# Designs tried in a protein design chat: VH-VL binders against GTPase-activating protein and VPS9 domain-containing protein 1 (GAPVD1). Part 4

Target 1, 239 residues: GTPase-activating protein and VPS9 domain-containing protein 1 (GAPVD1), of Bos taurus (Bovine) (a5d794r147to385)
Amino acid sequence: SYLLQVLRYLIEFELKESDNPRRLLRRGTCAFSILFKLFSEGLFSAKLFLTATLHEPIMQLLVEDEDHLETDPNKLIERFSPAQQEKLFGEKGSDRFRQKVQEMVDSNEAKLVALVNKFIGYLKQNTYCFPHSLRWIVSQMYKTLSCVDRLEVGEVRAMCTDLLLACFICPAVVNPEQYGIISDAPINEVARFNLMQVGRLLQQLAMTGSEEGDPRTKSSLGKFDKSCVAAFLDVVIGG

## First folded at step 14 (VH-VL; from a5 with heavy chain S31R)

Design b1
Fold by OpenDDE, look of step 16:
Structure b1 (fold): chain C 239 residues (1-239), chain A 121 residues (1-121), chain B 112 residues (1-112)
Amino acid sequence: as target 1 above (239 residues)
Amino acid sequence: QVQLVQSGAEVKKPGASVKVSCKASGYTFTRYGINWVRQAPGQGLEWMGWISAYNGNTNYAQKVQGRVTMTADTSTSTAYMDLRSLRSDDTAVYYCAREGYSWRDYGMDVWGQGTTVTVSS
Amino acid sequence: DIVMTQTPLSLSVTPGQPASISCKSSQSLLHSDGKTYLYWYLQKPGQPPQLLIYKVSNRFSGVPDRFSGSGSGTDFTLKISRVEAEDVGIYYCMQSIQLPYTFGQGTKVEIK
């Protein structure tokens, strides 16, 4: 494939030559990232993989008709009218108020963790049918960047994982209709929000160890097996 | 079908207590709160209070504060309003009404049929 | 407490003609989230109140399109484009931005 050749070229001449390839990739605007995303979107085997992997957990999320799984206390509070805040949480500024808000946050967090674990489970289960072309290019990326003296192997692995989640998996989670995963059910605002939350957490799991993460989400990350996403990558690139 | 079914009419003497029930069906009980609103004969609507079926929190109108207790039984999806020390001016039709949280907040979107409470000597 | 004032308190309308009810709140019902917590209810004779409009201008499910709500801040209006016999009853505005919830006095709508 000519596209694969170009991607490989970009690994050599864009990523490898970058002073900070991780930062470059995180921006998502470099030629490699853009082309990788485009390539993935046009790949039939990728569509099959995504559908097989994400259809069930997304459908379940849609059917459950959950509330907004908001984990930001301030944003959570703002989702309620002042009267409802008072009713649900008590007097504003009180310890009780803070406690009640936190309880709801914790509940939402627990639900999100459960959802994300489900998604991760399906990812692991279906990794065997990961697209060969994507597997190849990620492997090339890993091999090439692992030879760069200034880069740690763990960092390179993280970059590969970030790429897969940010440019391939998470976009499909957040916008399943665009990827043909969900076509027969409307996605309402609540479901969309929760899918975004799932996508965000998945991405953050890939970035474990990064200081750039939202401190508020770090607590949620502690509830995950940190190796879960790493295991996914291991299967993709052959360990 | 979403509905609230209230208990039957009550006749009480001054000083007595009344407990009105409101049974919910057709929806997830814990995702909504229950308001109690009363209407004296020929008068308007008066909000009495609210209970959360989510966490059991209650808020009462000042006028009935100290005399009212609202409870919710999640196992039976039933809300209760207990009004004590009844007075003649407590004579009214009492309504329970569902109210959702956050994005489900349409106000009081489902009402019970009402319970007539008559307080007379 | 937020005082809700409705005008008029009674309205007699010929079938097919429009009706308009005003509701004024003593405080703004606009919340920082951009939502305005004003509701309209109709109580038909011998029945419990039923929701017509939520948050100023949103018709509740099953409510005919002849009903419309408008307004902002402290001034609100319920309009019926063509009054029908089934529209007879008492209309109440309600605020839920602050406890206690408070209702307007009610507007009795009758048919001539």
Scores: ipSAE 0.436, ipTM 0.772, lowest interface PAE 1.2, mean pLDDT 92
Fold by ESMFold2, look of step 16:
Structure b1 (fold): chain C 239 residues (1-239), chain A 121 residues (1-121), chain B 112 residues (1-112)
Amino acid sequence: as target 1 above (239 residues)
Amino acid sequence: QVQLVQSGAEVKKPGASVKVSCKASGYTFTRYGINWVRQAPGQGLEWMGWISAYNGNTNYAQKVQGRVTMTADTSTSTAYMDLRSLRSDDTAVYYCAREGYSWRDYGMDVWGQGTTVTVSS
Amino acid sequence: DIVMTQTPLSLSVTPGQPASISCKSSQSLLHSDGKTYLYWYLQKPGQPPQLLIYKVSNRFSGVPDRFSGSGSGTDFTLKISRVEAEDVGIYYCMQSIQLPYTFGQGTKVEIK
């Protein structure tokens, strides 16, 4: 309870008073961001929500026999030995080589989109189990910042999305063993890479309408199920 | 369990063709390639070529280029090697061997049992 | 093509004694990615080859720790610390840095 009051005060004294509160929140080094992370990490109901939401899609990812879902063509090429590059893509420097690399990039992007949409679907499934104390502070943030003349309602909603996805959910996706979500299964290098890709894309979704997004990721953002994210947010902010 | 099962022994005359099958099971076929390696009686191992189950790309050893066709049927998880215009010195045991790429690259880690092809006049 | 040369071509070893096989390549097997693409296979009598060591020194799954690989550049060695009856067969080194893949001539290991 005392920590919630401090968080409420930080909304008014740190975020509301800032010239650019969304940028301050995204840096993750302001007092509100630090305390919110500490509060949520120590909250039993937050652990229950994260486990109920993330355990199954993470376990499915661990069981699936996937490759690295690399989308940077140069990094993709470097994952293969020189002989294997020739075997998979053909003669280096040829048009066929470039075409075959792009085909694999496109396939990986499609798989990554499907994977992220799966995580978003589990968020929707578990929306009503969201911790009441976290819902309260997010709702207070929304209500307080919506009264600020220099902030558009769309930007206030984007800040709430930043908090929920990038500051609360994404860290648990990237490091599920640290959050107690996964305890009995090892997370190998490939699984870690793919979970980090999910986390990266969730952060980009939180940056909807932001100039800070990765241009490559921004071009594919239209493929995600944004309606599920919006529905989740509507329930959390009290409407 | 992961295994490659090849078709049975064949006896052929010079000038004929042979098609050896290699049935994969216990793993995701499209995530690996299939190498073909042969071994003449009393001789060492000779790489003949490779096919990607991912996209159908092939690479053939120069010695057999023009006489060999390697294919993969993803619906049945089966690779094939079709060697034409057989000569007596094509008499060998023919192996298929899967090979991963990227993080799955441990070399040719699973081999078929071998298919003996005898070419005699 | 990269030529792979093994020595010796045959070994006769008293049970429990060590064995060592040399493999030399005509070109460096070290690539600019920092990896060296040298592999060791064992072909037991009447069986297909089986993978022992990948990328110079890494034991494949299920391979006993009495097998070890070492070397760099063009010179490589497979060692068996205590030869057992099940280790009898022909050992091949193989490079996969470039196509075509090439094997050494083989080293036949027998119990004396």
Scores: ipSAE 0.532, ipTM 0.817, lowest interface PAE 1.8, mean pLDDT 87

## First folded at step 20 (VH-VL; from g1 with heavy chain G33Y W50E S52N A53P Y54S N55G D56G N57E)

Design g3
Fold by ESMFold2, look of step 20:
Structure g3 (fold): chain C 239 residues (1-239), chain A 121 residues (1-121), chain B 107 residues (1-107)
Amino acid sequence: as target 1 above (239 residues)
Amino acid sequence: EVQLVQSGAEVKKPGSSVKVSCKASGYTFTSYYMHWVRQAPGQGLEWIGEINPSGGETKYNQKFKDRATLTVDKSTSTAYMELSSLRSEDTAVYYCAREGYSWRSYGMDVWGQGTLVTVSS
Amino acid sequence: DIQMTQSPSSVSASVGDRVTITCKASQSIRSWVAWYQQKPGKSPKLLIYKASKLESGVPSRFSDSGSGTDFTLTISSLQPEDFATYFCQQYNSYPYTFGGGTKVEIK
């Protein structure tokens, strides 16, 4: 496939030559990122992997039918009118108000963590079904960029995780009907919100050690089983 | 099936009191605020007040504060609205309505059938 | 108290017409408006909540727009079953208040 050859070329001459290749990759607008998305979206084995991995946890999310799993306390409060806030949380500015809001945030966060761990578990379960051509290009990126003096090996691993989660997995989580993963059930606004929350946290896991990660989710990153993500990456890049 | 079933129509004399009941079924009574709203013949809707069935906390429209009393009986899942010192202008259909704030139950999404209270000498 | 001024008080329209009902709050209620439909002899039925969310089972021909103080309910293609009185309601602050209503009559 000429697309794989172009992708390998872009690793060598776009990513390797960049002064900050991780930032370039994370922006998602460089030639490599655009072409990787196009290649993966046209790859039938990628569609099969995404469906096998994501269909079940997405269907479980739809069946569970949870309310908005909002974890930002300010955005949570904004979902309610001032009158509703008073009766749900108490007097604005009081300790009770702050504690009641935090209780709702903590409840939503616990449900969201359980949901994200389900997705991570299905990624682990389907690791060995990962498409050969995608595995090849990710391993080429890992090998090529590991030789760059200004890149630590941990940063190169993080870039591979960025690519896999943010550019391949998360778009399919957020827009599963676009990827043919879900075609026979509507995804209502609440389900979409919760899928976007899953995608956001998966992207944060890809940004391990990044100061650009969402500060609100950094404290919750230790609650996820990072070993499953690391194991997935190890299989994809060479073990 | 979520339902609010109200007590029957009443005819009252001026100066008396009326107590309208609203029996809830098909949902957890204590999880939703209960509102009372009235509608005079040919007129719009007027909010009387609300009650939290869980703890009994109330808020009233100032217009009714000294005459209206909202209560609940958790054991029967029933809300009550009592209006005292009745006047002819209190002739109206009185509704109970629950207020939800979860994504499946936003706003006053379930209403009782209404109770006509006629104040006539 | 926030006064909700609703207009027109009545409208006559034909099946298929676009009908627009306006509601003006005496002070900002941001997006905290709800719309109800009431048919003769029946209790009100919630149509729209938070100025944009259709209640379950409500046809897509119903929509609203606006924020702050000025709100509209639009029925894009009036149907015979839409003959009813429509009310706006604010739930931004206590006491909750309703507009005076708009009676939609099919010609």
Scores: ipSAE 0.598, ipTM 0.861, lowest interface PAE 0.9, mean pLDDT 86
Fold by OpenDDE, look of step 20:
Structure g3 (fold): chain C 239 residues (1-239), chain A 121 residues (1-121), chain B 107 residues (1-107)
Amino acid sequence: as target 1 above (239 residues)
Amino acid sequence: EVQLVQSGAEVKKPGSSVKVSCKASGYTFTSYYMHWVRQAPGQGLEWIGEINPSGGETKYNQKFKDRATLTVDKSTSTAYMELSSLRSEDTAVYYCAREGYSWRSYGMDVWGQGTLVTVSS
Amino acid sequence: DIQMTQSPSSVSASVGDRVTITCKASQSIRSWVAWYQQKPGKSPKLLIYKASKLESGVPSRFSDSGSGTDFTLTISSLQPEDFATYFCQQYNSYPYTFGGGTKVEIK
């Protein structure tokens, strides 16, 4: 209860008073963001929500015998030895090489998009059990910032979404062990990489319209319904 | 059980050819590259070449490019290595070995028992 | 061709000893190295690939380190079944090449 009051205070005196609250939040180092993260990590209801939401899609990701879902062509190439590159892509510098690399990139992107859609689906499905205290504070943030003349409503919504994903959902996706979501199986390097990719893409979806997007994921964003993450927020703040 | 079973020992005259077989079982034959490696008595390992059983693509050590021929029979899951113009220096144990191309299957993880080829006049 | 220089050619050790085998590539192969164990009259057995990935069933006393040109296989505590010849191999570039081998013998 006291922590919620402090968070509310920070909305009024840190975020609202900021020249650019969106930028401030994106940095993730302001007092509000730090406290929000700490508060959410210590909340039992949040743990329940995250477990209910993320356990299945993470387990699916772990069980799938997939390689690194690398979508950067240059990094993808570097994942293979010269001999392997020749086997997979053909002669370096050839049109075939470029084509084969792109095909693998496209394949990885498609798989990543499919994974992210699963995560989004579970988020929407389990929003009914979203922690009341977090719902409250996000609602307070929305209400408070929506009254600021210089801020557009859409921008405020984006900030709320970004907060939820960056400070609550994505950390759990990337490190489910820390949040007790996965405890019975070790997460290997490939799975960890792919979880990070999912986390990054989820974050990018929250940042739609922002200039701070990862170029590697820009093409992937076009494959999503832009309203998918917005719908999640609607349930959180409208419920 | 995953295994590679090779044909029996061969004794050959100089100038002749030998064809060694390697029958695969317990796994999808076309999902792994097949390598051939030889080892002269008391010596190290020498890579001869590889073949992709799926498409038939081959890569040879230049040392053997003109004398070695790698083939596969997908219907019987059998790989073959033929070496022509045999010399006494070709006396060795010849191995087939599979290698995957996924992140979990690098290295030659399954080997045949070896085939001794003796070249003598 | 990439030459793999393995050292020592032989090592005498006792059960419980730490054994270290080194392999040096003539050029960088990043981490594309594998290690094999071979016992007399038997085919090579894969131990480690990609510089630290243990093959399934390989005891944890086996470990690999290194990148670029210098690689090391370590047996932390030699067991009776570990007396064998060990080979390094690069699969960075064609042709694949092996080290000369290291025979681990009983002291």
Scores: ipSAE 0.760, ipTM 0.930, lowest interface PAE 0.5, mean pLDDT 92

